# Ledger of designs, part 24: miniprotein binders against ABC transporter G family member 3 (ABCG3)

Target 1, 243 residues: ABC transporter G family member 3 (ABCG3), of Arabidopsis thaliana (Mouse-ear cress) (q9zuu9r114to356)
Amino acid sequence: IAWKDLTVTMKGKRKYSDKVVKSSNGYAFPGTMTVIMGPAKSGKSTLLRALAGRLPPSAKMYGEVFVNGSKSHMPYGSYGFVERETQLIGSLTVREFLYYSALLQLPGFLFQKRSVVEDAIQAMSLSDYANKLIGGHCYMKGLRSGERRRVSIARELVMRPHILFIDEPLYHLDSVSALLMMVTLKKLASMGCTLVFTIYQSSTEVFGLFDRICLLSNGNTLFFGETLACLQHFSNAGFPCPI
Key: E = the ipSAE of ESMFold2; O = the ipSAE of OpenDDE; V2 = 0.75 times the mean of E and O plus 0.25 times the DockQ between their complexes.

## First folded at step 14 (miniprotein)

Design o7 (from o1 with T104D P106E; at its last look DockQ between E and O 0.69; V2 from the best seeds 0.00; counts 0 for: pae E 1.9 > 1.5, pTM E .774 < .8)
Fold by ESMFold2, look of step 14:
Structure o7 (fold): chain B 243 residues (1-243), chain A 120 residues (1-120)
Amino acid sequence: as target 1 above (243 residues)
Amino acid sequence: SPEDLQRLARKIIRLTRELFRALLEAKQGDPEEALRKIEDLERKLQELEDEIGKYSPERAKYLQEEVEKLRAWLLYIRALIYLLKGDPEKAIEKMRRALELDPDNEEAKELLEWAKEMLE
């Protein structure tokens, strides 16, 4: 996927010229992890949604988004999008939730769904949790935040997407859970899924796992390139890397 | 008491599983039987809502939230069954109600768009 001169404006009070993303350029290679990094209000979630074709009605997009050199919108089922905060069904086990999520997808056929669910469980390292209740409160004890986040991603993997967009995969995770999540996502990418996701900030260990970085600030792309090039670029200029 | 609230939580779990079992039955080719089971679940869910309503909102907050989510899922699944029967107008009606209860349900939003495409 690539984007060129991508600008997104949001409907404000009596204004449609509130620019949230300003002339962004970038790309993501197949089977790699590309991160959109920046502080709050930098435009990272808006950029992610623009690339996925998931902008709200209050937004206008300018510029171009290409998939494999073609300006075609991605077909249904070819990509997944994981929201920053997702609703799980605490009354189901992990396996049940994934199975019934697959049943809810209308273009699929019922009798083919078992293998897809088990593959998603394995891909997100959920095997030890598959028969546990998702839960989420004292009367339904269940998964901790890290496992819950992995279930949210596994739900989207059921459709076997080529590209997976994830809004803040590390949201509310402690440092150990965050590292484990990134290792899991790196493995997923190496198996052929193209990952594009947003991150507010990263540790040195997590930073080293990214293949390519798009740094945003106030809607502006400060840097786009490989992880190593990012470190060299800011070091050569005499500025510490903002990450 | 904590024991009573834990019992109600187990009932929510059982009803949730029954609801999704009805979805499975509809997908296996008997949507009318699934709708009959949904009607039975509606009665059980109303009874559960009434039981939880006897507690203070502070003590029962989590269970009340779970029951509201279950109600939204019941409406969503009923709407899906109407789509499987080829009745998109009725499915749209039920989906609108489901989104009032759970506006963050992306599955319901996608189903609503699919129903609109069926209606042309």
Scores: ipSAE 0.484, ipTM 0.769, lowest interface PAE 1.9, mean pLDDT 77
Fold by OpenDDE base, look of step 14:
Structure o7 (fold): chain B 243 residues (1-243), chain A 120 residues (1-120)
Amino acid sequence: as target 1 above (243 residues)
Amino acid sequence: SPEDLQRLARKIIRLTRELFRALLEAKQGDPEEALRKIEDLERKLQELEDEIGKYSPERAKYLQEEVEKLRAWLLYIRALIYLLKGDPEKAIEKMRRALELDPDNEEAKELLEWAKEMLE
């Protein structure tokens, strides 16, 4: 995936369209992890949505997004998008949920159901949880936040996406769960899935797993490049890396 | 009793599974039988809501929320089955109703837009 001069405007209450993303450029190679990093209101989620074709109707996008060198019309099922907050069905087991989630796809989507579900369970390190209720309520012991988040990602993996967009995969995770998530995603990337995700903050250990970083501040791209180059860039400038 | 609330929770789980089984049947090529099952499930869901309604809102809050979610899923799945049947008009009707219950249901929005495109 690549993007060129990508600008996103949202119609605010004010007469002037606020540029939420300002002339962003970047790319993600197949089988790599590209992170869009930045503080709250940096435009990171908006950029992610723009790349995924998931902007709200109130937004306007300018510039170009390319997938495999072609102007992006990502076919349905070719990409996955994991929201920051996903609704899980507490009354189902992980395996049931993943299986039935694939049935909830739009008419015409066909897949070999059982094998892809088991592969998704394995890919997201959910094997020990496959037969557990997702839960999340007082009458049923549910999964923890980390497992729930991995289930949400596994749901998209059932479709075998080539590109997976994830909004804040580390949101509300402790350090251990966050590291496990990122190791899991790195393994997924190594299997050929292109990952693009947003992060607010990361530990040094998590940061080292990223292949590329798009650093955003107030809609501006402060840096785009390889993780090592990012560290060098800020070190050479005499600024602490805003990680 | 607490045991009664647990019984009701188990009923929600069962109805949820039955609902998704109906969707499976529809996708396997029998959307008409699936719709009949959905109608039966809708009746059972109403009975469950009536049973939950006998409790105080505070005591039944969780069950009420879960039943509301189940109703939203029922509407969504019903709409999806109508699309599988080639009836986008009924699908749109059900999705509009689902969005009235949950305006933030992105899956319902996507299905609604897809259903509209089928009518164009």
Scores: ipSAE 0.635, ipTM 0.831, lowest interface PAE 0.7, mean pLDDT 86
ESMFold2 (binder alone), look of step 14: mean pLDDT 80; pTM 0.770

Design o8 (at its last look DockQ between E and O 0.78; V2 from the best seeds 0.00; counts 0 for: pae E 1.7 > 1.5, pTM E .798 < .8, SAP 70.065 > 70)
Fold by OpenDDE base, look of step 14:
Structure o8 (fold): chain B 243 residues (1-243), chain A 119 residues (1-119)
Amino acid sequence: as target 1 above (243 residues)
Amino acid sequence: SPEDLQRLARKIIRLTRELFRALLEAKQGDPEEALRKIEDLERKLQELEDEIGKYSPERAKYLQEEVEKLRAWLLYIRALIYLLKGDPEKAIELMRRALELDPTNPEAKELLEWAKELK
């Protein structure tokens, strides 16, 4: 995936359309992890949504998004998108939820959905949880936050997307769960899935797993490039890496 | 009792599984039987809601939320079954109703648009 001069405007409370993303350029190679990093209101989630074609109707996008060299009409199912907050069905097991979610998303095809579900369970390190109730309250004890987030991602993997967009995969995760998530996603990328996700902040250990970084501040791209080049860029500028 | 609330939770789990089994059946080529099962599930869901309604909102909060979600899924699955039957108009109607209840539901919006494309 690549994007050129990507600008997103949203009708805010102000008379003028606020540019939430300002002329962003970047790319993500197949089988790599590209992170969009930035503080709250930096435009990171908006950029992610723009790349995924998931902007709200109130938003206007300018510039170009390319997928595999063509102007992105990403057909439905060719990409996955995981929201920051996803609704899980607490009354289902992980396996049941993934299986039935696949039935919901694919009206036409009775493909061998069982194997794809098991692949998604394994890819997201959910094997030990496959038969556990997702839960969500006292009467339905179930998964922890990190496990629930991995289930949300696994749901999109059932479609075998070539590109997976994830809005804040580390949101409300502890350091251990966050590291496990990133290791899991790195493995997924190594299997050929292109990952693009947003992060507010990262540990040094997690940061080392990213292949590329898009650093946003107030809709401006402060840096785009390889993770190592990012560290060098800020070091050379005499600034600590704002990561 | 706490045990009664746990019993109700087990009913929600059962009805949810039955609902998604009906979707599976519809996709396997029997959408009419699936719709009959959905109608029965709708009745059982109403009975469950009435039973949950006997408890204080505070005690039944989580069960009420789960039943509301189940009702939304029932509408969605029913709409999908109508699409599988080649009746996009009924699917559109159901999704319109679902969106009246929850205007933010992204799945209902997506299904509504898809149903419109099939019309």
Scores: ipSAE 0.685, ipTM 0.864, lowest interface PAE 0.6, mean pLDDT 87
Fold by ESMFold2, look of step 14:
Structure o8 (fold): chain B 243 residues (1-243), chain A 119 residues (1-119)
Amino acid sequence: as target 1 above (243 residues)
Amino acid sequence: SPEDLQRLARKIIRLTRELFRALLEAKQGDPEEALRKIEDLERKLQELEDEIGKYSPERAKYLQEEVEKLRAWLLYIRALIYLLKGDPEKAIELMRRALELDPTNPEAKELLEWAKELK
């Protein structure tokens, strides 16, 4: 996926359009992890949604998004999008939730192969939790936040997407859970899934796992390139890395 | 009464599983039998809501939230079954009701757009 001169404005905002993303350029290679980093209101979630074709009706997109060199929308079923906060069904086990999520798809019974559910469980390191109740409150005891986040991602994996967009995969995770998540996502990418996700903050250990970084501030792309090049870029300029 | 609320939580778990088993039956080729089972589930869900309503909102809030989400899923699954039967108008009606109960359900939003395109 690549984007060129991509600008997003919010329609109907008091007397004029406000540019949330300003002439952003970048790309993600197949099977790699590309991160969009930036502080709150930098435009990172808006950029992610623009790339995925998931902008709200109040937003207007300008510029171009290319998939495999073609200026076209994502094919149906070829991509997944994981919201920052996702709704799980606490009354189901992990396996049940993933199976029924696959069953809910409109085009035929493409998921009669229960192997896609087992593959998603394995891919997200959920094997020990597969028969556990998801839960979420005192009357339905269940998973911790790290496991719940991995279930949210696994739900999208049952469609076997080529590209997976994830809004803040580390949201509300402690440092150990965050590292496990990123190691898990790196492994997933190495198996052929292209990952594009946003993060607000990164530890040094997590930062080292990224393949490419799109650094945003106030809608502007401050840097786009490989992880090592990012460190060298800011070191050569005499500034600390803004991560 | 904490044990009573725990018993009601187990009922929610059972009804949730029954609902998704009915969806499976509909996709395996018997949508009419699935709809009959969903009518029975609607009755059970209403009885459960009434029983939970006997408790103060502070004590029963988690279960009330779970039941509202389950009702939204019930409507969504009924809508999906009507789409399988080729009745997109009925499906659109049910999806709008589901979104009133749970506006954040991404599956309901996605299904509504599909139903509009099919009509």
Scores: ipSAE 0.532, ipTM 0.799, lowest interface PAE 1.7, mean pLDDT 78
ESMFold2 (binder alone), look of step 14: mean pLDDT 78; pTM 0.749

## First folded at step 15 (miniprotein)

Design q1 (from l4 with Y62W; at its last look DockQ between E and O 0.83; V2 from the best seeds 0.00; counts 0 for: pae E 1.55 > 1.5)
Fold by OpenDDE base, look of step 15:
Structure q1 (fold): chain B 243 residues (1-243), chain A 87 residues (1-87)
Amino acid sequence: as target 1 above (243 residues)
Amino acid sequence: SPEDLQRLARKIIRLTRELFRALLLAKQGDPEEALRKIEDLERKLQELEDEIGKYSPERAKWLQEEVEKLREWLEYIRKLIEELLRE
């Protein structure tokens, strides 16, 4: 995927510029992890949604998005999108939830029921949780935030997307759960899935797992490039890397 | 009692599983039998809502929210089964 001069405007009661993203350029190679980093209100989630074709009706997009070198409306099922907050069915086990999600999303002839679900469970490191209730209340003891987030991602993997967009995969995760998430996603990328996701803040250990970084501030791209080049850029400029 | 609320929670779990099994049955080529199961589930769901309604809204808030979600899923799955019957 590549994007050129991508600008997003949103009509709103905001006192500030209607431009939420200002002429962003970048690309993500197949089987790699590209992160969009930035503080709150930097435009990172808006940029992610623009790339995924998931902007709200109130938004206008300018510029170009390319998939495999062509202006592509990504067909349904070719990409996945994981929202920051996802609705899970607490009354189902992880396996049941993924199975029925696949049943709802896949055409009957493509529903090779067992293999796709088990592949998604394994890909997201959910094997030990497959038979556990998702839960979400004191009366239904269930998964922690980290496992719940991995279930949300696994739900999109049942479609076997070539590109997966994830809004804030580390949101409300502790350091251990965050590291596990990123290692899991890195493995997924190595299997050929292109990952593009947003992050507010990362540890140094997590940062080293990214292949490319897009740094946003107030809708402006401060940097786009390889992770190593980012570290070198800020080091050479005499500034700490804004991680 | 807390035990009563747990019993009701277990009933929600059971009904949820039965609902999605009805969807599976429809997708396997028996949408008519699936629809009959949905009608039975609707009755059981109403009985559950009536039972939850005997508790204070504060005490049963979470159960009420889960039952509302279950009803939404029931209506959605009913519609899907009815669409399969027209094909």
Scores: ipSAE 0.764, ipTM 0.925, lowest interface PAE 0.5, mean pLDDT 89
Fold by ESMFold2, look of step 15:
Structure q1 (fold): chain B 243 residues (1-243), chain A 87 residues (1-87)
Amino acid sequence: as target 1 above (243 residues)
Amino acid sequence: SPEDLQRLARKIIRLTRELFRALLLAKQGDPEEALRKIEDLERKLQELEDEIGKYSPERAKWLQEEVEKLREWLEYIRKLIEELLRE
């Protein structure tokens, strides 16, 4: 996927359009992890949604998004989008939740759906949790936050997407859970899924796992390139990397 | 009491599983029987909502929210099964 001169405006309180993303350019190679990084109000979630074709009705997009070199919007079944917070069904086990999600989303035979669910469980390192209740409350105990986040991603993997967009995969995760998530996502990308996701902030250890970085501030792209080039660019200018 | 709230949570789990089993039954080719099971679930869910209503809203807030979510799922799945009956 590539984007060129991408600008997104949003309706303001005074009916005036504000530019939330300002002339952004970038790309994501197949089978790699590309991260959109920046603080609040940097435009990172808006850029993510623009690339996925999921902007709200109040938003207007200018510029171009290319998929495999062609101007097009992605078919609904060819990509996944994982929201920052996703609604899980705590009353189901991991396997049940993924299976019933497949029943609701996919056409085809029931046998095919079981294979897709098992693949998603394996891809997100959930094999030991597959028959465990999702839970989420003291009266309905189940998974920890890291496992629950991996379940939310596994739900989208049931669709077998070519491109997976994730809004803040590390949201509310402790450092150990965040590293496990990133190692899991890097492995997923290496198996052929193209990942594009947003991160508010990262540790040095997590930062080293990214393939490519789109660094945003106030809607402006401060840097786009490979992770090592990002570190070199800011070190050469005499600044620590503004992660 | 905490034991009573735990018991109600287990009822939510049971009804949720029955609901999704009805969805599976409809997808396996028997949406008429699935709808009959949905009618039975409607009665069970109403009884559960009434039982949760005996507790103060402050103590039962989480259970009330979970039951509301289950009712939304029941209505969604009912509509899906009704559409399958037309085909």
Scores: ipSAE 0.522, ipTM 0.836, lowest interface PAE 1.6, mean pLDDT 79
ESMFold2 (binder alone), look of step 15: mean pLDDT 86; pTM 0.840

Design q2 (from l4 with R7E L74I; at its last look DockQ between E and O 0.81; V2 from the best seeds 0.71)
Fold by ESMFold2, look of step 15:
Structure q2 (fold): chain B 243 residues (1-243), chain A 87 residues (1-87)
Amino acid sequence: as target 1 above (243 residues)
Amino acid sequence: SPEDLQELARKIIRLTRELFRALLLAKQGDPEEALRKIEDLERKLQELEDEIGKYSPERAKYLQEEVEKLREWIEYIRKLIEELLRE
């Protein structure tokens, strides 16, 4: 996936046309992890949604998005998108939730091999939790936040997407759970899934796992390139890397 | 008591499973029977909501939220099954 001269404006409560993303350029190679990083209001979620074709009606996009050099049409089922906050069904087990999600989303699921559910469970390191209740409160005890986040991603994996967009995969995770999530996502990418996701900030340890970084500030792309080149770029400019 | 609310939570879990089993039944080719099961489920949910309503809102907050979420799912799935029946 690549984007060229991509600008997004938002119809705000006061007036239409507020530039949230300003002439951004970048790309994500197949089977890699590309992170869009930046502080609050940097435009990272807006850029993610623009790339995925998931902009709200209040937004206008200009510029181009390409998939393997061809202008992209983003059908709802051809790419996965994981929201920052996902509503799960706490009264189902992990396996039940994924099974019924597949039943709802996949035409002919009953006639196809059902391995998509088990594959998603394995891919997100959920095997030990597959028969546990998802839960979410004191009368339905279940999964911790890291496990719940992995279930939300696994739901999208049921569709076997080639590209997966994730809004803040580390949202509300402690440092150990965040590292596990990133290692899990790195392995998923190595198996052929292209990952593009947003991160507010990262530890040095997590930072080293990214393949490419798109650094945003106030809608501007301050840097795009490989992780190591990011450190060199800001060192050469005389400032520490803002991440 | 907390144990009474825990039992009501288990009833919500059972009703949720009944709902999705009805969805499965409809997809397997019997949407008419699935719709009958949905209608029965709607009655059971109302009875459960009435039972939960005997507790203070503070104590029953999470269960009331679960019932509302289940009601929304029942409505959504009922409409899916009705569309299957018409086609």
Scores: ipSAE 0.638, ipTM 0.886, lowest interface PAE 1.1, mean pLDDT 81
Fold by OpenDDE base, look of step 16:
Structure q2 (fold): chain B 243 residues (1-243), chain A 87 residues (1-87)
Amino acid sequence: as target 1 above (243 residues)
Amino acid sequence: SPEDLQELARKIIRLTRELFRALLLAKQGDPEEALRKIEDLERKLQELEDEIGKYSPERAKYLQEEVEKLREWIEYIRKLIEELLRE
């Protein structure tokens, strides 16, 4: 995926400017992790949504998004999108939830029921949790926040997307759960899935797992490039990495 | 008792599984029987709501929220099965 001069405007959200993203340029190679980083209201989630074709009707997009070198719309199932907040079914086990999610999303003849679900469970490091209730309250004890987030991602993997967009995979995760998430996603990328996701802040350990970084501030791209080049750029400038 | 509320939660889990089994049945080529199962499930859900209604709103809050979500899923899955009947 690549984007050129991508500008997003959204009416009524900003006091002084409707431009949420301002002339962003970047790309993500197949089987890599590209991270859009930035503070609250930097435009990171808006950029992610623009790349995924998931902008709200109130938004206008300018510029170009290319998928595999073409301006074509990504066909259904070719990409996944994981929202920051996803609704899980607490009354189901992880395996049941993924199975029925696949049943809902896949045509009947494509519903290779067991293999796709088990692959998604394994890909998201959920094997030990496959038969556990998702839960969500005191009468349905279940998964922790990090495990729930991995289930939300696994739900999109049942379609075997080539590109997966994830809005804030580390949101409300502790350091251990965050590292496990990133290691899991790095493994997924190594299997050929292109990952593009947003992060507010990362530890140094998590930062080193990214292949490319798009650093946003107030809709402006401060940096786009390889992770190593980002570290070098900020170290040479005498500025602490704003990460 | 807390144990009674836990049993109600177990009933919600059972009904949720029955709902998605009905969807599976419909997609396997028997949408008519799937709809009959949904009708039976709706009856059981009403009975469950009546049982939950015997508790204070504070004690039943989470169970009530789960029942409402289950109702939404029933309606959604019903529509999907009805669409399969028209194909």
Scores: ipSAE 0.791, ipTM 0.934, lowest interface PAE 0.5, mean pLDDT 89
ESMFold2 (binder alone), look of step 15: mean pLDDT 86; pTM 0.843
OpenDDE base, look of step 15: ipSAE 0.686; ipTM 0.898
ESMFold2, look of step 16: ipSAE 0.550; ipTM 0.849
ESMFold2 (binder alone), look of step 16: mean pLDDT 86; pTM 0.846

Design q3 (from l4 with L74F; at its last look DockQ between E and O 0.77; V2 from the best seeds 0.00; counts 0 for: pae E 1.6 > 1.5)
Fold by OpenDDE base, look of step 15:
Structure q3 (fold): chain B 243 residues (1-243), chain A 87 residues (1-87)
Amino acid sequence: as target 1 above (243 residues)
Amino acid sequence: SPEDLQRLARKIIRLTRELFRALLLAKQGDPEEALRKIEDLERKLQELEDEIGKYSPERAKYLQEEVEKLREWFEYIRKLIEELLRE
């Protein structure tokens, strides 16, 4: 995927500039992890949604998005999108939830009952949780936030997307759960899935797992490039890397 | 009692599973039987809602929220099965 001069405007009650993203340029190679990093209100989630074709009706997009070198609307099922907040069915086990999610999303002739669900469970390191209730019940022991987030991602993997967009995969995760998430996603990328996701803050350990970074501030792209080049850029400029 | 609330929670879990099994049955080529099962399950859902309604809103808040979500799934899945029946 690549994007050129991508600008997003959003009509809101705010007195300030309707431009939430200002002329962003970038690309993500197949089987790699590209992160869109920035503070609150930097435009990172808006940029992610623009790339995924998931902007709200109140938003307008300018510029170009290319998939495999062509200006293409990504067909349904070719990409996945994981929202920051996802609704899970607490009354189902992880396996049941993924199975019925597959049933709802896949055409009957493509619904290969066992393989796509078990592959998604394994891909997201959910094997030990497959038979556990998702929960959320005050009366039943449910999954932790990190496990729930991995279930949400596994739901999209049932469709076997070539590109997966994830809005803040580390949101409300502790350091251990965050590291596990990123290692899991890195493995997924290595299997050929292109990952594009947003992050507010990153540890140094997590930062080293990214292949490319897009740094956003107030809708402006401060940097786009390889992770190592980012570190060198800020070091050479005499500024600490805004991690 | 706390035990009663747990019993009700188990009923929600059971009804949820049975609902999605009806969807599976419809997708396997028997939408008519699936619709009959949903009608039977809707009666059980109503009985469950009535039973939850006997508790104070504060005590049953969580169960009320879960049963409302379950009702939404019933409506959605019913619609999907009815669509399959028309094809």
Scores: ipSAE 0.714, ipTM 0.909, lowest interface PAE 0.6, mean pLDDT 88
Fold by ESMFold2, look of step 15:
Structure q3 (fold): chain B 243 residues (1-243), chain A 87 residues (1-87)
Amino acid sequence: as target 1 above (243 residues)
Amino acid sequence: SPEDLQRLARKIIRLTRELFRALLLAKQGDPEEALRKIEDLERKLQELEDEIGKYSPERAKYLQEEVEKLREWFEYIRKLIEELLRE
């Protein structure tokens, strides 16, 4: 996937539009992890949604998005999109939740849905949690935030997407859970899934797992390139790398 | 008492499981029977909601929220099955 001169505006209360993303350029190669980093209101989520074709009606996109060199929307069913906050069903087990999600989203025989669910459980390191209640409060005890976040991603994996867009996979995670999430995502990418996601900040260890970085601030792309090039670029200019 | 709220939480879990089993029944080719099962489950959900209502909102807050979510799932799945029935 690639984007060129991508601008996104949001309709204001008056006749004027606010530019949320300003002439952004970039690309993501198959089977790699490309991260969009920046502070709140930098345009991270808007850029992610623009690439996925999921902008709200109040937003307009200018510029081009290419999928495998073609100017087109992604084929239906070829991608997954994981929202920042995903509503799970706390009264189901992990396996039950994924199975019924697959039942709602996929055609075909029931045995096909079981295979997809087990693959998603394995891919997101959920095997030890598969028969546990998802939970979410004191009367339905269940998973911690890290496991719950991995379940939300696994739900999208039942569609067997070629590309997966994730809005803030580390949102509200402690450092240990965040590291496990990133290691898990790196493994998922190495198995062929193309990952594009947003993050607010990164530790040095997590930063090293990214293949390519798009740094945003106030809608402007400060840097786009490989992880090593990002460090060298800002170090050579005499500034610390903003991550 | 906490034991009573735990019992009610287990009832929510059972109703949720039964609702999704009804969805499975509809997908297996029997949406008429699935809809009848959902109507029976809706009566059980109302009884459960009434029982939860005997507690103060402070004590039963999480269970009240769970029942609200479950009602939304009942409405969604019932409509889905009704669409299957009319095809």
Scores: ipSAE 0.519, ipTM 0.835, lowest interface PAE 1.6, mean pLDDT 78
ESMFold2 (binder alone), look of step 15: mean pLDDT 86; pTM 0.842

